# VHH binders against Tyrosine-protein phosphatase non-receptor type 20 (PTPN20), part 23

Target 1, 254 residues: Tyrosine-protein phosphatase non-receptor type 20 (PTPN20), of Homo sapiens (Human) (q4jdl3r159to412)
Amino acid sequence: IMQEFMALELKNLPGEFNSGNQPSNREKNRYRDILPYDSTRVPLGKSKDYINASYIRIVNCGEEYFYIATQGPLLSTIDDFWQMVLENNSNVIAMITREIEGGIIKCYHYWPISLKKPLELKHFRVFLENYQILQYFIIRMFQVVEKSTGTSHSVKQLQFTKWPDHGTPASADSFIKYIRYARKSHLTGPMVVHCSAGIGRTGVFLCVDVVFCAIVKNCSFNIMDIVAQMREQRSGMVQTKEQYHFCYDIVLEV
Short names: E, the ipSAE of ESMFold2; O, the ipSAE of OpenDDE; V2, 0.75 times the mean of E and O plus 0.25 times the DockQ between their complexes.

## First folded at step 15 (VHH)

Design V2 (from V1 with T52Y Y111H; framework vhh_lunsekimig_d3; at its last look DockQ between E and O 0.74; V2 from the best seeds 0.00; counts 0 for: pae E 3.1 > 2)
Fold by ESMFold2, look of step 15:
Parts: structure tokens; C-alpha cells; sequence
Structure V2 (fold): chain B 254 residues (1-254), chain A 122 residues (1-122)
């Protein structure tokens, strides 16, 4: 497993980060050194504006699994984040981080703070319709209304709250249930998945989701190949050897 | 556009107090590591105090116990309370915004204010 991970780390992938490195986009990145490739970045609107987000398409057994991998939104990118979700018709957001971990803000609170007051954005209103707090994740149901047309869009956010500050969960059970719930919740568009940087925990989620779908369809899979596909489309997906090993640990439980 | 504007500098007597302010725009002070640096004539800029996004603080030995860094998230402003001032505290004081490199796991200096002059003299 370790030799597979080292081989993935040593692979020199050609790709450019010109959009993310533009001075005008510098403050749109949570981390200076985590950027989307130009070729797979998610454009905003007709002008193809910048957000730190990547389309990820994983092919296994002739089936394509479509995601957006993105960083946890900053204050300055909340509006862009919701625009991305709506323009891509995504109905599921998987958030694999707490807002603050170890005294550091990992993701800004980008949703309405209460059932009473919507989040007012430039082009949208986001209403929190309901939420449910479970032992290991929080379900939030939103209605997003486009101001100019009055049309609405339903979005379910699933926030996993039990990833430890260091390493990976001691037990895979909670995370397995979370991923299965997210897949069952999916109806439209790419699944939007984020943690803090959008590469580590996000990469684990995508890998395991594809493997679970393959198992359900009685199809073969190769974790190294899945991670290799992801890394071609967003640099550094599945960040650490512990996270890579955890992908195997989860699969063995099913 | 990120901007940092210092204020509150001036002339004070030894043993006196002064509070510096850093008004921030273009980012949220609670999301970033913020610093105070000072520069006396003819020497390199010196890190005086740090406040991290989660609220923890650090100080240079030369100012520990005399200076306090703080922030007010509702005003998007950072402060430096300077007590028991000494002649060697004279200098130009800069507010600095940091950012985090994911792979380096260290803090980097990003934007600097214009500086505010503090002069400690009798």
C-alpha cells in the first residue's frame, strides 16, 4: 500500500495553475499551494470566473461518477460557492470538516445561521428549511431562491463531524454510513464535496464512494487507479499515506 | 482588495502607554494569522506579537508582559496595547496579514500596512 502511494507521489503530472495564480484570484484560495488545474477548474458564469474547485470524473466499469472537489469556502467566496452549486444543478454538498479545528478556521459558515433569517447573497437567497443532528453528521436542507426569477432549488448539505484533528477515524463505520447516505441523497448534478483544502478527506470520500458503487454493481475496482484518475484532475487528492491506507481499510469492512 | 491601515502612533514618555489599531478590509481578521512587526532606524523589522485564527497569541521576549495583541471581530480590527514603554520601543509599527501554506504547515507574511510611528522620549 505504501509503495503504491509513493508511486502516486512520484508521478510527475503535467498541468497548469494559471487562473489560481492570477493576482486577482490570490485571496480566493484558502491555501496558496492548493490550486485547481486550469483544464478541470469549475468556471463561474459566462465569463468563466474563478473558484478553487475542480471537476472530477472517475470512470470504473464503464460507469462515470461526477463530482466537484472544492476547498471550504472563505468569507469572500461564499457567493461564488453557491453560484457554483446552482449553475451545476448539484443537490448534495458533502462537508467533511468542522468549521474550526485545533483553533484554526477550516471552513467559513456559508449557510443561514437560523431557520428565521435567510442568507442574503448577491443573486440568491438561501433558506434553512430543516436540520437534523445525528451522532456523526448533520443534515441541513436548504431552499435556494434566485432573486431575478424567483425559481428555487433544493440542496441537502451533509456535514461529517467526527473526523479527528489528526489522522483518520479509528472506526470506519460512521464514515461508511455517511458516504452511503450522501450517495442515496444524490439526485442531480455533480456531488459537491469539500473539506478544508478539498484534497485530503475529499479524496477519501470520492474514492470510497466509487468503490461502494462498484461493489453494488458487482464490478471490479482498483483503488490506486481511482486515486490516479482523481490526481489527474485535482492535484494531491488523497493527501497522506494514512488517508490512502484508510481507503483500503473502509473497503475491507464491506 | 486587501488593505491594512494602522493608527494610534505618537510620542509618549517612558513608562507610558499607547494602543495601536489596525483596521482591515478585504478579508476577515478572524480567518487569518495577524502580526505586529516593528522597525527601529537602521535595523531589520522585528516580530513583536502574533494572533492566530483560533485566538492564541505569542510575543517576542522583549515585549512579553508589557504588550497585548487582540482583535475585535465585529470591527474587523486588530490592536496592540503597549504598556511600560521604553526608549528601545521607538520605531515604525506594522500590521501584517499572514496566510497558510498547506504543505509547509507554517505561516507566511502576505500583506503589510503602511506603518505607524511610535516615539518614546522625554
Amino acid sequence: as target 1 above (254 residues)
Amino acid sequence: EVQLVESGGGVVQPGGSLRLSCAASGFTVSEYELYWYRQAAGIERELIASIYSGGSTNYADSVKGRFTISRDNSENTMYLQMNSLRAEDTGLYYCVKGYRSYYDERYHLDHWGQGTLVTVSS
Scores: ipSAE 0.227, ipTM 0.627, lowest interface PAE 3.1, mean pLDDT 88
Fold by OpenDDE, look of step 15:
Structure V2 (fold): chain B 254 residues (1-254), chain A 122 residues (1-122)
Amino acid sequence: as target 1 above (254 residues)
Amino acid sequence: EVQLVESGGGVVQPGGSLRLSCAASGFTVSEYELYWYRQAAGIERELIASIYSGGSTNYADSVKGRFTISRDNSENTMYLQMNSLRAEDTGLYYCVKGYRSYYDERYHLDHWGQGTLVTVSS
C-alpha cells in the first residue's frame, strides 16, 4: 500500500495552473498552493469565470463516474459555488469538513442557518427546507432560486461531521453509510464533493464511492488506478498516506 | 488589490491606553489570519498578536494580559487594544495579512501595512 502511494506521486502531472494564478483569481483560492488544472477546471458561465473546482471523471469497469471536486467556499465565492452547482445540474453536495477546525475556518457557511430565513446572495436565494442531524452526518435539503430566471432547484447537502482534523475517521462504518447515502441520493449532474482544500478527504470520498459502485455491480476495481485517474485531473487527490490506507481499510469492511 | 491601512498611533504616557485600527480592503478579514507586528528602533520586528480565521487569538509574552487583538467583520477592520502601556512598547506597529498554505503548516505573511507609530513617554 505504501509503495503504491509513493508511486502515485508520479501521477501528479505537470499541469498548468494559469487561471488559478491570475491576480484577479488569487483571492478566490482558499490555499495558495491548491489550484485546479486549467484543463479540468470548472468554468462558470459564458465568460468561463474562475472557481477553484475540478471536473473529475473516473472510469472503472467500463463505466464513467463524474464528480466535481472543489474547495470549501470562501465568503466571497459562495455565489460562485452555487452557480457551479446549478450550471452543472448537480443535486447532491457532499461536504466532508466542519466549518471550523482547530480554530481555523475550513469552509464558510454557504447555506441558510434557519428554516425561516433564506440565504440571500447576489444571483441566488437559498432556502433551507429541512434538515436532519444524524450521529455522523447532517442532511440538508435546499431550494435554490436563480434570481434572474426565478427557476428553483432542489439540492441535497450531506455533511460528514466526524472526520478529525488530522488522520482518518475512527469509524469506517459511519463513513461507509455516509457515502452510500450520498450515492443513493444522487440523481442528476456530477456529484459535488468538497472538504477544505478539495483534495484529501474529497479524494477519499471519490475513491470509495467508485469502489462501492463497483462492488454493487460485481465489477473489479483497483484503488491505485482510481486514485491515479483522480490525480491526473486534480493534483494531490487523496493527499496523505493515512488517507490512502483508509481507502483500503474501508473496502475490507464491506 | 489587497490593502492594509493602520491608524491610531500617537504619543501616550506610561500606563495609558491606545487603540490601533487596521482597515483592510481587497479581502475579508474573517477569512484570513491577521497579525500585529511591531518594530522598535534598532530592534528586529516582533510578532505581538495573532487572530485566526476562526477567531482564536495568540499573544507574545511581552504583551499578554495588556493587549487585545480583535476584528469587526462588518467594518472589515482589525484592532489592537493596548492597555497599561510601557516605554518598551514604543515602536512602529504593522498590520499583516497571513498567507494560506495547505502543505506547509507554517504561517506565512502575505501583505504588510505602512505602519503606525506608537510612542510611550512621560
Scores: ipSAE 0.703, ipTM 0.860, lowest interface PAE 0.6, mean pLDDT 94
ESMFold2 (binder alone), look of step 15: mean pLDDT 83; pTM 0.824

Design V3 (from V1 with S30R; framework vhh_lunsekimig_d3; at its last look DockQ between E and O 0.90; V2 from the best seeds 0.00; counts 0 for: pae E 2.7 > 2)
Fold by ESMFold2, look of step 15:
Structure V3 (fold): chain B 254 residues (1-254), chain A 122 residues (1-122)
Amino acid sequence: as target 1 above (254 residues)
Amino acid sequence: EVQLVESGGGVVQPGGSLRLSCAASGFTVREYELYWYRQAAGIERELIASITSGGSTNYADSVKGRFTISRDNSENTMYLQMNSLRAEDTGLYYCVKGYRSYYDERYHLDYWGQGTLVTVSS
C-alpha cells in the first residue's frame, strides 16, 4: 500500500494552473498551493469565470462516475459556489468537514443560517426547508430559487461531522453509511464534494464511492487506478498515505 | 487588487497613545491572518502583533500589555491600539496580509502596506 502511494506521489503529472494563479483569482483560493488544472476546472457562466473546483470523471467497469471536487467556500466565493452547483444541475453536496477544526476556519458557512431567513445571493435565493441531525452527519434540504425566472432547484447537503482534525475516522462504518446515503440521494448532475482544500477527504470520498458501486455490481476495482484517475483531474487527490490506507481499510470492513 | 493602507501614525510623547488603522481592499480581512510589523531605522523588520482568521492574537514580548491588535470585519479594517508608548517603539509600522499554504499548514507573509511612521520623542 505504501509502495502504491509513493508511486502515485512520484508521478510527473502534466498540467497548468494559469487561471488559479492569475492575480485577480488568487484570493478566490482558500490555499495558495491547491489549484484546479486549467483543463478540468469548472467554469462559471458564459465568461468561464474562476472557481477553485475541478470536474472529476472516474471510469470503472464501463461505468462513469461524475463529481465536482472543490474547496470549502470562502465568504467571498459563496455566490460563485451556488452558481456552480446550479449551472451543473447538481442535487447533492457532500461536505466532509466542520466549519472550524482545531481553531482554524476550514470552510465558511455558505448556507442559510435558519429556517426563517433565506440566504440572499446576487441571482439566487437559498431556503433551508428542513434538516435532520444524525449521529455522524447532518442532512440539510435546500430550495434554490432563481430570482429572474422564479424557477426552483432542490439541493441536499450532507455534512459529515466526525472526521478527526488529524488522521482518519476510527470507525469506517459511519463514513460508509454517509457515502451510501449520498449515493442514494444522487439524482442529477455531478455530485459536489468538498472538504477544506477539496483534495484529501474529498479524494477518499470519491474513491470509496466508486469502490462501493463496484462491490455492489460484483465488478473489479483497483484503488491505485481510481486515485490515479482523480489525480490527473485535480492535483493531490487523496492527500496522505493514511488516507490512502483508509480506502483499503474500508474495503476490508465491508 | 490587494491593497493595505496604514494610517494613524504621528509624533507622540513617551507614555502617550496612538491607534493605527489598516484599511484593506481586494480581500476579506476575516479570512486571513494579519500582522503588524515595525521597522526602526537600519534594523530588520520585526513582528509586533498578529491576529488569526479565528480571532486569536499574539504579541511580541516587548509590547505585551501595551498594544492590542483587533479588527472590524464590517469595515474590512485592522487596528493596533498602542498605549504607554516608549522611545523604542519609534519606527515605520506595516500592515501585512498572510496567505495560507495547505501542505505546511501555516500562514506566510503575502502583501505589505507602505507603512505609517510612529515617532515617540520628548
Scores: ipSAE 0.375, ipTM 0.708, lowest interface PAE 2.4, mean pLDDT 89
Fold by OpenDDE, look of step 15:
Structure V3 (fold): chain B 254 residues (1-254), chain A 122 residues (1-122)
Amino acid sequence: as target 1 above (254 residues)
Amino acid sequence: EVQLVESGGGVVQPGGSLRLSCAASGFTVREYELYWYRQAAGIERELIASITSGGSTNYADSVKGRFTISRDNSENTMYLQMNSLRAEDTGLYYCVKGYRSYYDERYHLDYWGQGTLVTVSS
């Protein structure tokens, strides 16, 4: 497993990060050193505006799985985030981070804080229709209204709340249930998956989701190959050796 | 474009109080670690206060208990409340923005303001 992880470093291909490094886009990145490849970044609108997000396409056993991996939104990029979600017709958001971890904002609150008051953004209005707090994750149902058209979109957010700042979840089973619920909830567009940087926990989610789908379909899978595909499209996917090992561990429990 | 503009400096008597402001633009103050530095004449710049994105504050021993760093997210402004000022507090005060690195898990100094002069004298 460790050898595989080391070998994956070679899959971090020299990509171009020109868009993310533009002076006008620098402050749209949560981390200065986590940027999307130009070739896989998610363009916003007709002008192809910038958001730190990457299209991730994983092929396994003849089936393609389509995701958006992205950083936790900044306050200044919440509107961009929702634009991305709606433009891609994504109905599921998987959030694998808390808002604050270790005294640091890891993700800004991009949803309403109450059922009564919508989140007012420049181009969107987000309503919280209902929510359910479970032991390991939170389910939130949103109605997102595009102000310019009045069009409403239903979006489900699933927030995993038990991934520690450092390391991996104590309960593999809890994360399995979380991923399965997300997949079951998926209807349209790429699943939007984010943690803080959109590479570590996010990568684990993507990898395990593909594996679970493969298992259900009685298809073979290779974790190294799956992660390699991800890293070709977003640098640093499944960031740590512990996370990589966790991918194997969680699969063994299924 | 990121800009930091300090204000509120001036002349104050020992024991007096002063409130510095740092008006930020081009970024959201809440999302970043922010710092106050000061530089006295002939002395190197020193870190005197910091505030994390989560709101945690830290102070140099020289100002602890006397200075308070805060921010108003709605105004996108950071403040330094300075009480019980001493002659040794005299100097140019700088507002500094940090940026976060994912891989080393720390903030780095990014942008500096022009500074505001604080003079504590009888």
Scores: ipSAE 0.766, ipTM 0.900, lowest interface PAE 0.6, mean pLDDT 95
ESMFold2 (binder alone), look of step 15: mean pLDDT 80; pTM 0.796
ESMFold2, look of step 16: ipSAE 0.317; ipTM 0.691
ESMFold2 (binder alone), look of step 16: mean pLDDT 80; pTM 0.792
OpenDDE, look of step 16: ipSAE 0.756; ipTM 0.897

Design V4 (from V1 with S30L Y111H; framework vhh_lunsekimig_d3; at its last look DockQ between E and O 0.92; V2 from the best seeds 0.00; counts 0 for: pae E 2.4 > 2)
Fold by OpenDDE, look of step 16:
Structure V4 (fold): chain B 254 residues (1-254), chain A 122 residues (1-122)
Amino acid sequence: as target 1 above (254 residues)
Amino acid sequence: EVQLVESGGGVVQPGGSLRLSCAASGFTVLEYELYWYRQAAGIERELIASITSGGSTNYADSVKGRFTISRDNSENTMYLQMNSLRAEDTGLYYCVKGYRSYYDERYHLDHWGQGTLVTVSS
């Protein structure tokens, strides 16, 4: 397993980061050194505006799985984030981070703080319809209104809350349930998956989701191949040895 | 374009107080670690205060208990409240913006303001 990970690390991946490095886009990145490839970045609107997000397509056993991997939104990019979600007709957001970890904002809350008051953005109005706090993750149901058209969209957010700042979850079972619930909830568009940077925990989610789908369909899978595909489309996917090993551990639990 | 503009410096007597402001533009102060540096004549620049995006603050021993770093997100401005000023606090004070590196898990210095002069003299 560790040899596989090291082999992945040694691979020189093609890709340019020109868009993310534009002066006008620099402050739209949570981390200076985590950027989307130009070839896979998610364009916003007709003008193809910038957001630190990547299309991820994984092929396994003849089936393609389609995701958006992205960083946790900044206060200044919340509107862009919802634009991305709606433009891609995504009905599920998987959030694998807390808002604050280790005294640092890892993700700004891009949702209303109460059921009574919507989040007012420049182009969108986000209503929290209901929420459920479970032991390992939170379910939030949103109604998102485009102000320009009045069109409303239903979006489900699933926030995993028990991934420690360093390492991997203590309970593989909890994360398994989380991923399965997300997949079950998915109806339209690419699943939007984010953590803080959109590469570590996000990568683990994508990998395990594909594996679970393969198992359900009685298809073969190769974790190394899956991760390799991801890294071709977004640099650093499944960031650490521990995370990579965790992918295998989860699979063994199923 | 990222800009930091310091203000509030001036001449004050020992024991007095000043409040420095750093007006930020081109970025949101909430999302970054921000710093106050100062440089006295003939002395190397020193870090005196910092605030993380989460609101955690840190101070140099020389100013601890006397200075307070804060920010107003609505005004996109960082402040340094300086109380019980001493002659040794005299210097040019700089507002500094950091940027976050994911892989080394640290903030790095990114942009500096022009500085504001604080003179503590009787």
Scores: ipSAE 0.774, ipTM 0.888, lowest interface PAE 0.6, mean pLDDT 95
Fold by ESMFold2, look of step 15:
Structure V4 (fold): chain B 254 residues (1-254), chain A 122 residues (1-122)
Amino acid sequence: as target 1 above (254 residues)
Amino acid sequence: EVQLVESGGGVVQPGGSLRLSCAASGFTVLEYELYWYRQAAGIERELIASITSGGSTNYADSVKGRFTISRDNSENTMYLQMNSLRAEDTGLYYCVKGYRSYYDERYHLDHWGQGTLVTVSS
């Protein structure tokens, strides 16, 4: 397994990061060195404005799985994040982080905190319609309304709250149930998946989701191939050898 | 474009107080680690205080218990409250913005203000 991970780490991928490296876009990145490739970045609006997000298409057994992998939104990019969700018709957001870990903001609280007061953004209004707090993740149902048109869109956010500050979960069971619930919730557009940087925990989620879909269809899969596909579309997906090994561990427990 | 504008410097007697302000534009102060550096005559710039995005603070030993770093997200401004000032606190005070590198897990200094002068004299 470690030989596979080392081979993935050594592969030279020739993509460019010009948009994310522009001075005007640098403050839109949570981490200066985690950037989307120009070729796969998610554009905003007709002017193709910048957000730190990548389209990911994974092919396995003739099936295509479509995602947006993105960083945890910054306060300054919350409006951009919701614009991305609406423009891509995504109905599921998978959030694999707590807002603050180890005294550091990993993701800004980009949603309304109560049922009574919507989140007011420049172009949108986001209503929290209901929520459920489960042992290992929180389900939030949103209605997102574009102010200029009155158009609304339903979004389900699923926040996994049991990933440890360091390493990977000791038990895969909770994460498996989380991923399966997210897949069952999917109706439209790419799934939007994020952690803090949008590469580590996000990469594990995408890999395991594809594998579970393959298992359900009694179809073959190759974890190394799945991770290789992701890395061609967003640099560094599945960040560590521990995370890579965890992908295998999860599969063996099913 | 990132800009940092310090203000609030001046002349004060020993034992007095000053409050320095750093007005920020082009980024959100809540999202970044921020610093106050001091440059006294004949000395390299030294770190006086820092505040992380999560609100954790750190201080040079020479100012602990006398200086307080803070921020106001609604005004996008960082502050340094300086109490019990001493002659040794005289210097040019800079507001500094950092950024975080994912792979080396460290904050790096990015942008410096022009500085505001603090003079402690009787």
Scores: ipSAE 0.369, ipTM 0.689, lowest interface PAE 2.5, mean pLDDT 89
ESMFold2 (binder alone), look of step 15: mean pLDDT 81; pTM 0.803
OpenDDE, look of step 15: ipSAE 0.752; ipTM 0.877
ESMFold2, look of step 16: ipSAE 0.368; ipTM 0.681
ESMFold2 (binder alone), look of step 16: mean pLDDT 81; pTM 0.808

Design V5 (from V1 with T52Y Y102E; framework vhh_lunsekimig_d3; at its last look DockQ between E and O 0.01; V2 from the best seeds 0.00; counts 0 for: pae E 18.7 > 2, placed apart)
Fold by ESMFold2, look of step 15:
Structure V5 (fold): chain B 254 residues (1-254), chain A 122 residues (1-122)
Amino acid sequence: as target 1 above (254 residues)
Amino acid sequence: EVQLVESGGGVVQPGGSLRLSCAASGFTVSEYELYWYRQAAGIERELIASIYSGGSTNYADSVKGRFTISRDNSENTMYLQMNSLRAEDTGLYYCVKGYRSEYDERYHLDYWGQGTLVTVSS
C-alpha cells in the first residue's frame, strides 16, 4: 500500500492552474496551493466564472461515477457555491468536516440554521425545510430559490461530524454508513463533496463510494486506479498515506 | 436547568403497544430537535426517532411504520407510540435534546433522560 501511494505522489501530471492563480481569484481559494485544473474546473454561469471546484468522473467496470469535489466555502464564496449546486442540478452535498477543527476555521457556515429564517444571498434564498441529527452525521433538507426566476431546487446536505482532528477514524463503520446514505439519497446531477480543501477526506469519500458501488454490482475495482483517476482531475486527491491506507481498511471491513 | 424525564415503560407481549412520555423542563420542546434512542443489552445506543420544531419526523428502518413520535406543546412533552412490538424492541429508551454551541462547531447530544425500560417477552 505504501509503495502505491509513493508511486501516485511521484507521478508527473499535466495540467494548468491559470484560472485559480489569477489575482482576482486568489481570495476565492481557501488554500493557495490547492487549486482546480483549468481543464476540469466547474465554471459558474455563462461567463465561466471561477470557483475552487473540480468535476470528477471515475470509471470502473464500464460504469461512470460523477462528482464535484470542492473546498469548504469561504464567506466570500457562499453565493458562488449555491450557484454551482443549482446550475449542476445536484441534489446531494456531502460535507466531511466540522466548521472549526482545532481552533481553525475549516469551512464557513453556508446554510440557514433554522426553519424560521432563510439564508439571504445575492442571487438566492435558501430555506431549511427539515433536519435530523444522527450519531455520526447531520441531515439537512434545503429548498434553494433563485430570486430572479423563482425556480427552486431541493438539496439534501449530509454533514459527517466524527472525522478526528488528526488522522483517520479509528472505526470505519460510521463513515461507511454515511457514504451509503449519501449514495442512496442521490437522484440528480453530480454529488457535491467537500471537506476543508476538497482533496483529502473528499478523495476518501469518492474512492470508497465507487468501491461500494462496484461491490454491489459484483464488479472488480482497484483503489490505486481510482485514486489515479481522481488525481488527474483534481490535484492531490487523497492527501495522506494514512487516508490512502484507510481506503483499504474500509474495504477489508466488509 | 434542562431536564428530561421518561416514563411509560414496562413489560408487554409481542404484538402489543406502549406509549412513552418525555416530560421536559428548562426549555420549550417546540423550539428544539428531540430524539428517542434505545439501548439493548451489550449494544451501543441507537437513534430510533426524531422530531423537529416544524413537526417533521424521521425513523430508523427497524421501527418505521410501527412507531410514531409526537409532542404536546401545551404540556411540554414528547411521546413515542410503539405498536406491533417485537422482542428486538426490548431495551432502555432515552429522550434526548440536541445542543449546538454558537462557539463550538461540534454538535452535542448533551441532555439525556434517565431512560425507561421496555421489555417485550412471550
Scores: ipSAE 0.000, ipTM 0.097, lowest interface PAE 18.7, mean pLDDT 84
Fold by OpenDDE, look of step 15:
Structure V5 (fold): chain B 254 residues (1-254), chain A 122 residues (1-122)
Amino acid sequence: as target 1 above (254 residues)
Amino acid sequence: EVQLVESGGGVVQPGGSLRLSCAASGFTVSEYELYWYRQAAGIERELIASIYSGGSTNYADSVKGRFTISRDNSENTMYLQMNSLRAEDTGLYYCVKGYRSEYDERYHLDYWGQGTLVTVSS
């Protein structure tokens, strides 16, 4: 396992980061050196505006799995985030971070805090219709209204809340249930998956989701190949050896 | 609790090498920007090296080509390899943790180590 991870780290991946490195876009990145490839970045609107997000396509056993991997929104990028979700017709958001970890904001609160008051953004209005707090994750149902058109979109957010500030979850079973629920909830568009940087925990989610789908279909899978595909499309996917090892651990629990 | 503990300082002759370590606890080194600062006697502290969350690095002109900042995630430790040391490199070296604030969208420093002394003398 560790040898595999090391091999992945040694690979020089193709891709450029020109869009993310533009002076006008730098402030839209949560981390300075975690950027989308130009070839896989998610363009916004007709003008192809910038957001730190990547299309991820994973092929396994003849089937393609389609995701958007992205960083946790900044205050200044919340509107862009929702634009991305709606433009891609995504009905599920998987959030694998808390808003605050270790006393530091890891993701800005991009949803309303109450059922009574919507979140007012420049181009969108987000209503919280319902929520359920479970032991290991939170389910939120949103109605997102585009102000320009008045159209409304239903979006489900699933927030995993038990990933520690450092390391990996103590309970593989909890994360398994979370991923399976997300897959079950998915209906349209690419599943939007984010953590803080959009590469570590996010990568683990994508990898394990594909593996679970393979198992259900009685298809073979290779974790190294899956992660390699991800890294070709977003640099640093499955960021640490612990996270990589955790992917294997989860599979063993299934 | 966040802690940064520097080690590896000492006395070295000009042209020599030292490797500093910063053992971190209470957070994962790969998730934050980390820095090496140094302070020579009688002068203000200066940033000399940075390693960002994605692993990219940056150096002050004064140490570029001679110093290398790195991290080992398995050990949760940051390093500074110092080669071709000069007398002007003498000073107290600090490991520093940083973060980007959502409130002002600026990078801040929130934790400092105790420092380790590097003396370059013949």
Scores: ipSAE 0.400, ipTM 0.750, lowest interface PAE 1.3, mean pLDDT 93
ESMFold2 (binder alone), look of step 15: mean pLDDT 81; pTM 0.794

